# VH-VL binders against Methylated protein MJ0556, part 2

Target 1, 173 residues: Methylated protein MJ0556, of Methanocaldococcus jannaschii (q57976)
Amino acid sequence: SKFVKLHLVRTLNKYKELQKIRVKDVMISGDVIITTPEKTIKEIFDEMIKHNISGMPVVDDRGVMIGFITLREIRKYMTSHPYLNVGEVMLKNPPYTTADEDIITAFEKMIESNKKLDQLPVINTKYPEKILGKLEGIIFMEDIIKLLYENIIKELKTLVSFYNHNTEIKIKY

## First folded at step 8 (VH-VL; from g1 with heavy chain S104G)

Design g6
Fold by OpenDDE, fold request of step 13:
Structure g6 (fold): chain C 173 residues (1-173), chain A 122 residues (1-122), chain B 107 residues (1-107)
Amino acid sequence: as target 1 above (173 residues)
Amino acid sequence: EVQLVESGGGLVKPGGSLRLSCAASGFTFSDAYMHWVRQAPGKGLEWVGHIKSKDEGGTTDYAAPVKGRFTISRDDSKNTLYLQMNSLKTEDTAVYYCTRGYWGEYGDFDYWGQGTLVTVSS
Amino acid sequence: SYELTQPLSVSVALGQTARITCSGDNIGDKYVHWYQQKPGQAPVLVIYQDSERPSGIPERFSGSNSGNTATLTISRAQAGDEADYYCQAWYSSTDVVFGGGTKLTVL
């Protein structure tokens, strides 16, 4: 539910150490697999299967992202309309993040999206509010979750240690 | 091939009105941010205003010197951009260019028409 | 109002490197675009987003932007490079702004 999602994000924001982690620390950088709007969904489907990926940024002739296409969306049309253009199926005005954004915010963007995205394109832009820049990477929800888990556990251990040093009753974990 | 062709320029008296047109071809006009830029004789380039695509709300904005007097509009069915100029002043004398914007006001103007001359004189 | 300042004129010897500056407050935080205009012609985009070249523009044209100054660099200047050059950026207070233009003379 929306409430649960928001509560989760709020809870995560209470941990200041997590807020220090930036997208650039977690993202996959380098040559991102991209596509163009004139390709067919069948072609893109084959590409996604080949590379074992679930989404691709759609870019224009300058390499600027104009959309995002997911495997989930492609599957909806593959049987009935395999030769549709990517531009007709892609998510227009897709959510994105920047390298300097904190991972909690990125996570929030993924969760708040009605499209249930498990990844976000990372854009290098002087205007964070606009997708006017180069695609420099992809950040995956799975990687964020793993990192969050590790850090939360670390914080809990620290808290337990602090407690044990200051109390007579010891906590074992 | 992207083409922009301005028309409607001419001689007009101060206080008069003139309507410029820009015929666009070679791209999906309805998706494009469009701008007007003018250049007085022997002077530099001056931004006049812009109109966003319908998907972006179709809103307009204008430079201070022309605000309240000029109106930018578009007819996507005709692939045409318009500039309605009212209450013209001598300082409005210029070659007027229509341009296609890349990402609206934040980006560049990647294509330009050849311009149409507007002369405001008594 | 925000203004972009360019030198009125720049001279360069044939085959040498010309540099045209565009100064503005915190212009380094903005994308700067450059246009070439020859007499009697419409402007042509030669650099966008500080340093990107449109298709068809020679590699001799390059751009940089940092601090309060953007620079258009034209290496190995040719006679055909003689033109007026304009920088352009966007400010929230003034919207789209052009520099005053620089006349480049190739000697």
Scores: ipSAE 0.791, ipTM 0.898, lowest interface PAE 0.8, mean pLDDT 92
Fold by OpenDDE, look of step 9:
Structure g6 (fold): chain C 173 residues (1-173), chain A 122 residues (1-122), chain B 107 residues (1-107)
Amino acid sequence: as target 1 above (173 residues)
Amino acid sequence: EVQLVESGGGLVKPGGSLRLSCAASGFTFSDAYMHWVRQAPGKGLEWVGHIKSKDEGGTTDYAAPVKGRFTISRDDSKNTLYLQMNSLKTEDTAVYYCTRGYWGEYGDFDYWGQGTLVTVSS
Amino acid sequence: SYELTQPLSVSVALGQTARITCSGDNIGDKYVHWYQQKPGQAPVLVIYQDSERPSGIPERFSGSNSGNTATLTISRAQAGDEADYYCQAWYSSTDVVFGGGTKLTVL
């Protein structure tokens, strides 16, 4: 129907617009909560609970990210080895993004990760293929999902609703 | 304190071989990217090659002038870096420095040894 | 092969500011590192990643990098700053590359 076609085109256009949104437009910049490899997972656990976060970058003496520690990994060892160093438990080659990367790509990095990350560190680097550089922010999956929902999912729901009202076969959503 | 101490330098004839060693201390050697840099008498610095950490694959790379003749290796159990130099040429005459690299080839050399002199002469 | 070009020599009066340039194609897109070498000594890292100072290096040392030129700036030059200075970067085709070095004389 004309309605379906119109909404499909509209949804596609919105998707294209989302591809123009950069990480820097969505990320939380500045004052990123970080840790160092010599701290214990117990200390970090307490900090995560305190700040209601599920992960944080691990940085070296230069402030360069050398890993990422997640609440998930901490929970694996917290009971049996609470005094393990963060450096022993952290992800050593964590996924990351840059400020100029589009949010769809960033989202894809999150979902493709075997580590089930709900956030990505944003690195300011001249070499996008390397972590070498300054940590300048964090982007959260939740924020990307909100954008997707507002711009794409709502349109889809409208389309599905129309379909359900005009056809015998119903789609559940 | 980080220390790098080169050894093995000396006089060798063209076509000869020499093996340099670099003893490292004061840091976790096994995690470090290591490089060799040389400096001919009265000349500038020249990169020779590097070896990555085992965790990074332990791969090596070399400058074009020494490729095929020089081999970099490491013994993490001894905290030692090596440079095997074969088919030496007069132009290989230089002070050879062992250096620690920050972030491999992309980064800087934050620590240097005092160097060892290699003289290739007939 | 890519080359980094430095002036052969730079002179600066005591207490004045010295600037040493390092030129290369699109060097502004790369991290440039700087080393100081005094006679008979090994090089010492003085600037890394264009503008960062290692611990122990005076604030008088600074770096910048844009376009085709990186610059090492030494403010309030002291007699002890007299040395050779080398820039260094990485190129995919040639790997690690050093500049030819600049002799800084403090007058």
Scores: ipSAE 0.678, ipTM 0.864, lowest interface PAE 0.9, mean pLDDT 92
Fold by OpenDDE, fold request of step 13:
Structure g6 (fold): chain C 173 residues (1-173), chain A 122 residues (1-122), chain B 107 residues (1-107)
Amino acid sequence: as target 1 above (173 residues)
Amino acid sequence: EVQLVESGGGLVKPGGSLRLSCAASGFTFSDAYMHWVRQAPGKGLEWVGHIKSKDEGGTTDYAAPVKGRFTISRDDSKNTLYLQMNSLKTEDTAVYYCTRGYWGEYGDFDYWGQGTLVTVSS
Amino acid sequence: SYELTQPLSVSVALGQTARITCSGDNIGDKYVHWYQQKPGQAPVLVIYQDSERPSGIPERFSGSNSGNTATLTISRAQAGDEADYYCQAWYSSTDVVFGGGTKLTVL
């Protein structure tokens, strides 16, 4: 549930080391596959399948993100209305992150989304509160989770090591 | 093609009122963040105010010199932007431009009308 | 109130490079936009978001912004570039602000 997820995020925020990890350290940078609002959902569906992706930023003529379309949303309409424009189906004012934001905050944004997003576009903007800027990457929830797991395990190992060096009875964990 | 056409300018006495209109075409007006900018004769550009899209709340804001006297409104059904000017002063004399804002207050003005001249004189 | 400061005038020889500055407190943290205005005409956007060019604007026009100064650069100046140029930004205290404008003369 959403509440459980939020609790997890709060717990993770207690670890200062995790807060030092920025989106830019985890995101996939470079050429992001994008679409435009005038494309049909059928076209986008085919493209997503072709590239094995589950989401795509929607951009205007300046390349600024104006929405986000997910494979899940497309599937809802694909059968009944395959020729709907992406602009009609896309998430308007989608959640986003910036390169300098910490990954926990990014993760929180994903789980707080009513739309169950597993990815966020990364925007290079001078105004973090606005999307106005260039799309510079995408960060995936899966990658965040993997990184968090690795870091937590590392911390645990460190703790165990510390304990074992200071006690006669060793922890076997 | 995006077009903005201002009208309603003219000569008015101090203390008088005037209503400017801006007819928009070539884009979805209802989604647009619109501004008024004026330019006194031989002077620079001065921001007058803005109105947000309905989706953004349709709120307005104004420059200090015109606040309380000017009102910006819009009729999306007619693709028209308005500037109601009351209690006009001589210093309000200017060419008034209708402009489309890109991405609200932080963005640029990507399209401009040719302007309409308002002259406030006794 | 915040203000953007531009030089009153800049002169450039034909074919040379002109630079017009726009100074403001921490302007480098803001997006700066530039407009060209010729006599009797409405302003035209020539640079947005510090360094981006609208469609139809020649590559000769470029922009930069850092620290307290934004700069519009016009390379290979042409006679047709003679105009007034205005910078514009947004401040929370003053909302939209224009510079005072710079008259560019092409010699």
Scores: ipSAE 0.782, ipTM 0.897, lowest interface PAE 0.8, mean pLDDT 93
Fold by ESMFold2, fold request of step 13:
Structure g6 (fold): chain C 173 residues (1-173), chain A 122 residues (1-122), chain B 107 residues (1-107)
Amino acid sequence: as target 1 above (173 residues)
Amino acid sequence: EVQLVESGGGLVKPGGSLRLSCAASGFTFSDAYMHWVRQAPGKGLEWVGHIKSKDEGGTTDYAAPVKGRFTISRDDSKNTLYLQMNSLKTEDTAVYYCTRGYWGEYGDFDYWGQGTLVTVSS
Amino acid sequence: SYELTQPLSVSVALGQTARITCSGDNIGDKYVHWYQQKPGQAPVLVIYQDSERPSGIPERFSGSNSGNTATLTISRAQAGDEADYYCQAWYSSTDVVFGGGTKLTVL
């Protein structure tokens, strides 16, 4: 009983600390693989294979993010129109996050999206919901999942193990 | 690459009307927010209004001094922006610039025409 | 109605640093853009989104924006920098505001 209560308090404290982690603490910056609207979908398909990635931000000559393109969108056209331009295929209003947003909210945006994205572009803008801004980075769902596992799932496994032990003890006395 | 050329300026009596045109080239005109900005002789820049891109419904907004008198329109098939000016006043005397909004609302004006002079005088 | 206030004129010695201010209510929450206009010419964008330079604008042009003041800075001023300078911001979708302009004189 005391053990379970102590472990629950520990799990809650770890969750509270996890809520303080910001997108900027987890995101990839500096080396983000990007593309431009004039490239062909065949060219970027080859780039995606080369770098083992499923999506790319599309930026203009100022570095402003103007779209996002994924393998899912490319696959719709690769058989019939492999030389379409990125600008013709890209998602022009993708979901996004900001550097100061917490990672739980970013994760929720990923899983609640109708667009099945495993990553979110991180943008810098003074006008959220009005304009897309400069690309600061990319946050991947898998990196958030690793933090959830390290901080929450491990604690839950301990609780389940304790529950199973106590359940067996009650059956046996 | 990007070019904007205004035309249609001239001398008009108070209460008169005038239509300005702006011929655009070097970019996908239908995707762009377009603006009119004016400058009275020896004075500063003043925003007149804009028309949104096709994707945003092509709606217009105007500065208070011209609302109800000026109408902005566009013909995407001709890559041309228009400013219809009615009920002109002497304070409408200015060089009128056509300019492209890079981001549309909340963005900068990245390319400007050389302007066309409108003089409203008795 | 919103106003952006600029000094009427600023003088700078050749090779020195000029600073042109643009003051407005909570302007630090807005993107500020800067335009250069030489006599008889159309304006040219020199700084966008507070501090970014378009292609072709030398690195000696820089900008900052915080609180109630945005600043255009021109280091190592040259004779060719002599012009009028305007700041501009959006306070709403219908409130596009230019500053009154600053005449920069390079001595």
Scores: ipSAE 0.308, ipTM 0.730, lowest interface PAE 3.6, mean pLDDT 87

## First folded at step 10 (VH-VL; from g6 with light chain Y91D)

Design p3
Fold by ESMFold2, fold request of step 13:
Structure p3 (fold): chain C 173 residues (1-173), chain A 122 residues (1-122), chain B 107 residues (1-107)
Amino acid sequence: as target 1 above (173 residues)
Amino acid sequence: EVQLVESGGGLVKPGGSLRLSCAASGFTFSDAYMHWVRQAPGKGLEWVGHIKSKDEGGTTDYAAPVKGRFTISRDDSKNTLYLQMNSLKTEDTAVYYCTRGYWGEYGDFDYWGQGTLVTVSS
Amino acid sequence: SYELTQPLSVSVALGQTARITCSGDNIGDKYVHWYQQKPGQAPVLVIYQDSERPSGIPERFSGSNSGNTATLTISRAQAGDEADYYCQAWDSSTDVVFGGGTKLTVL
């Protein structure tokens, strides 16, 4: 039908627009809360609660990201070893993105990671095969989800509603 | 404080062999990529090769002039880097430096030893 | 194979600004590091990743890198800045590569 074809074209156009959005257009680049490997997990647990955040980049004295630490990792050790150093607990090979990467690829990295991260560090490097690089910012899953909802999910719900109304077979979403 | 100390240099005849050592301290040696860089008397710096960190499998790579003749190895229990030099030629005469690659194989050599002189002559 | 080219020598008057160049194809797409070497001594890192200074290196040392040229700049040159200076980059064809070195003379 003409209605279905129109909504498919609209959905494809929205997808093309999302492909043009880069991490740098969505990321937070100022006031990024970071930590160092010498701090204890007790100290950064208090910092995470104070700032209502669930993860922190770990940087060295050059500002190069050397790891990432999450509230999930801290909770594993808080009752038995609250004075372990961040360097001993942090994820040394975290998923990361770059400022010029598209937000769809960044979202896929968040979803497919073993750790199921709700944020990715944004790294500036000329040699992307190495994890080490300067921290440029943080991109949050919730900001990407909002864009996906506003541009894609609403169109898909419309198509499913039309399909369910006009066929004997029902689709749930 | 980071310290790198080379040793084992000396006079050797063409076709001979020599083994250099580099004692490291002040950092976690097993996490580091280590490099050899040489400098012929009155000449510039020339990369010789590297060995990757333990976590990267400790594999090596070499500059073309030394491939097949030189072997880099490491003993992480002794914090020591080695360069085995075989089939030496007069053009191998140089001061040999041990250095740490902050950015792994890409360089950014933040600490250097004092160097050890290897002289290859008849 | 990838090569880096530096002038053989550069002269600067005491208190003036010296600029030492390092030329290579698309060197602006690479990180460039700079080393100072005084006679009989090991090299010392003075600039890393194009423009960053290690601890202990004075602010009068600076670096830039774009296009086909990286530049080490030494403002307010002092007699103690007389040395050889080497640039260093990486390329997949050669691995680590150094420039040929530049002798800086402070007049």
Scores: ipSAE 0.197, ipTM 0.707, lowest interface PAE 4.4, mean pLDDT 87
Fold by OpenDDE, look of step 12:
Structure p3 (fold): chain C 173 residues (1-173), chain A 122 residues (1-122), chain B 107 residues (1-107)
Amino acid sequence: as target 1 above (173 residues)
Amino acid sequence: EVQLVESGGGLVKPGGSLRLSCAASGFTFSDAYMHWVRQAPGKGLEWVGHIKSKDEGGTTDYAAPVKGRFTISRDDSKNTLYLQMNSLKTEDTAVYYCTRGYWGEYGDFDYWGQGTLVTVSS
Amino acid sequence: SYELTQPLSVSVALGQTARITCSGDNIGDKYVHWYQQKPGQAPVLVIYQDSERPSGIPERFSGSNSGNTATLTISRAQAGDEADYYCQAWDSSTDVVFGGGTKLTVL
């Protein structure tokens, strides 16, 4: 539920170290798997399966992201209309992040999405409020989760250490 | 190939009205931000107004000098942009260009028509 | 209202580098676009998003933007570069704004 998701984000925000981590610290830049609107969904489907991804940014001739195509949408049309263009099926207003956004916010954006995105496009723009912009990179949910886990565990270990130092009964972690 | 072709320009008296059209081709018109830009004889470029794509709400905005007098509209089914000009003034005399705005309002005008001349004179 | 200021004219010798400035408050925080206009013709986009070149525009054309000044640089100026150049940006107060234009003369 929305409540659970918000609670999770609020909980994560309690960790100061996580607040310092930016998207640019986690994102993949440069070699991002992208597509163009004129490609067929069949072509893109094969690409997604090959790379085990569930979505791809759609970019124009300038390299500007103009949409996002998901495996979910592709599957909806693959059987009946395999030769539809990506541009016809893509999300035109996809969620996005910027390099300077904190990873918790990026994480929140992904989990709030009803499109089952496992990645979020990173847009390079002077106007972060604009929903579309030049693609700079992509950040994967898996990488965020991994980073969150590592940091949380680190904090937990610190707490356990503190406890063990101040009590006679020791906790083994 | 992207093409923008303006039409409807001509001579009109002050206080009169004129409707300009811009026929667009070579791109998905319905997705495009469209603008009107004018240039008085021997003067610089002046933004007139814009209309957003339907996906962006299809809203319009205008430069102060034309606000309340000019109306921008679009017919996506006809790939046509319009500029309705009412209560025309002599200072409205200009070549009027339709332009495609790339990347919305923050973006550049990547394609321009050749313009249509509007002359407001008594 | 937000304004972009350009010099009225700039002269450059053939083969030399021309620089046309566009000044505005915190213009570096904005994307600036540049247009070339020759007599009797429509404007042509030559630089977008501060420094990007459209297809077909020579590499001699470059752009930069920082602080309060954007600059269009035309290296190895040719006779055909003689034209009016306009900078353009967006501002929340005025929406789209053009500079006054600069006439570039190639000597």
Scores: ipSAE 0.622, ipTM 0.859, lowest interface PAE 1.0, mean pLDDT 92
Fold by ESMFold2, look of step 12:
Structure p3 (fold): chain C 173 residues (1-173), chain A 122 residues (1-122), chain B 107 residues (1-107)
Amino acid sequence: as target 1 above (173 residues)
Amino acid sequence: EVQLVESGGGLVKPGGSLRLSCAASGFTFSDAYMHWVRQAPGKGLEWVGHIKSKDEGGTTDYAAPVKGRFTISRDDSKNTLYLQMNSLKTEDTAVYYCTRGYWGEYGDFDYWGQGTLVTVSS
Amino acid sequence: SYELTQPLSVSVALGQTARITCSGDNIGDKYVHWYQQKPGQAPVLVIYQDSERPSGIPERFSGSNSGNTATLTISRAQAGDEADYYCQAWDSSTDVVFGGGTKLTVL
């Protein structure tokens, strides 16, 4: 049907537009909540709760990301060793993205990670196999999900409603 | 504060052996890539080799002139880097520095020891 | 193997700007680091990642890197800037590579 074809084209066009959105267009680049390897896991646990975040970049005196620390690892040690330093607990090779990468690829990195990160550090580097460079920002999964919903899910729901009205087969989501 | 202190240099005849040590303090040694760099008298800096961090498997790489003769090792429990030098030649005469690679194998050598002199001569 | 070429010497008048070059094929695609070495001393990092300055290095030290040339620039040269200067990069064929060094003389 022409209606179905029109909405499929709209959905594909919206997906194409979504693929053109870069990490830099969505990331937080100012006032990123960061920590240092010398802080204790107790201190940063309090900071994470205060700011309602589940992870923090760990930076050194150059502002370079040297690790990433999550509530998952902190909770593992909070009852027994609350004064361990961040440097002893942090993830040293976290997943990351770049400012020019598209948000779909960044989202895939978040969900395909064995750590299931809800945020991803944004790094500029000439050596992509190693983290070498300044932390440029943070991109959050929730901001990507909002864009996916507004550009894709809404169009798919319209197609499902049309399909359910015109066929015996019902699709639920 | 970060400190690196080399020791074990001295006079050795050609064909002999020496082991250099580098005592490290002020940073988490096991997380660091460590390098040896040498400088012949009146000459420039020359990379000798490196050893990767424990987390990266602790593997080594060497410059061509020293492959097969020099061995880099580390003891993370003692915060000590070693350079075993065998089959020494007169062209190995140099001040030997231990240094930390901020960017691992790529260099960015942010801290250096004072160096230890190795003289290979009859 | 990958090589870095520096001039053997550079002279600069006191208070003027010195420029020390480091040439290599496509060096602009690499990070370049610079070291200062005074007689009888270990090298000291003065510029990292092409243009970044470590803590404690005066702002008159700066760096750039594009194409086939990286450049260390020392503005308002002082007598205490007399030293040997080395550039350093990495290449997959050679691993760590240093330039041959440049002796800076402040006149």
Scores: ipSAE 0.265, ipTM 0.709, lowest interface PAE 3.5, mean pLDDT 88
Fold by OpenDDE, fold request of step 13:
Structure p3 (fold): chain C 173 residues (1-173), chain A 122 residues (1-122), chain B 107 residues (1-107)
Amino acid sequence: as target 1 above (173 residues)
Amino acid sequence: EVQLVESGGGLVKPGGSLRLSCAASGFTFSDAYMHWVRQAPGKGLEWVGHIKSKDEGGTTDYAAPVKGRFTISRDDSKNTLYLQMNSLKTEDTAVYYCTRGYWGEYGDFDYWGQGTLVTVSS
Amino acid sequence: SYELTQPLSVSVALGQTARITCSGDNIGDKYVHWYQQKPGQAPVLVIYQDSERPSGIPERFSGSNSGNTATLTISRAQAGDEADYYCQAWDSSTDVVFGGGTKLTVL
């Protein structure tokens, strides 16, 4: 539910160590596999399978992102309409992040209502509120979750240590 | 090929009104941010205003000198951009260009019309 | 109000490199675009987003932007490069802003 998601994000924000981690520390940088709106979903499906990826930014003639297409969305139309253009089925005005954004915010963007994404494109833009910039990488939810887990465990260990030093009853964790 | 062709310029008295048109072709006009830019004789370029695409709300914005007097509109069915100029002043004398904007006001103007001359004189 | 300042004129010898500056407060935080305008003609985009070159524009044209100054560089200047050049950016206080323009003379 929306409430559970919001509560989770708020709880995570209480951990100072998590707030220090930026998208640039987690993202995969380099050449991003992209497509254009005139390609067919069949072509893109084959490409996604070939490269073992589940999403692709859709770019215009200047290489600026104008949409995002997911494997999940493609599968909805692949059987019945394999020759639809990517531009017809892509997510318009897709969510994105920047290198300097914190990973909790990126995570929140991925789990926002009506946007169930497991990845976000990373845009290098002078205007964070606009997609006007170059694609510089992709950040995956899986990688964020792994880092969150590691950091939470670290914080928990610290808490247990603090407790054990201040109480007679010791926790063996 | 992208083409922008302005029309409607001419001589008008101070306090008068004039409507400029810009006919667009060679691209999906309905998706485009459009701008007006003017240039007084022997002077530099001056931004007049813009209109967003319908998908972006179709909203407009104007430079301070023309705000309240000029109105930008569009007819996507005719691929035409308009500039309604009311309460014209002598300082409004200029060549008026219609331009296509890349990412609205944040981006560049990648295509320009040839311009149409508006002369405001008593 | 936000202002962009350009020199009124720049001269360059044939085959040499011309540099036209555009100054503004923290202009390096903005995208700067450049236009060429010849007499009696409409402006033509020659550089966008600080350093990107549109198709059809010669490689002799390049751009940079940092700090308080953006620069248009024209290498191996040709007679046909003689024109007025305008920088342009966006600011929340004034919206779209143009520089005053620079007349480039090729000697």
Scores: ipSAE 0.794, ipTM 0.898, lowest interface PAE 0.8, mean pLDDT 93

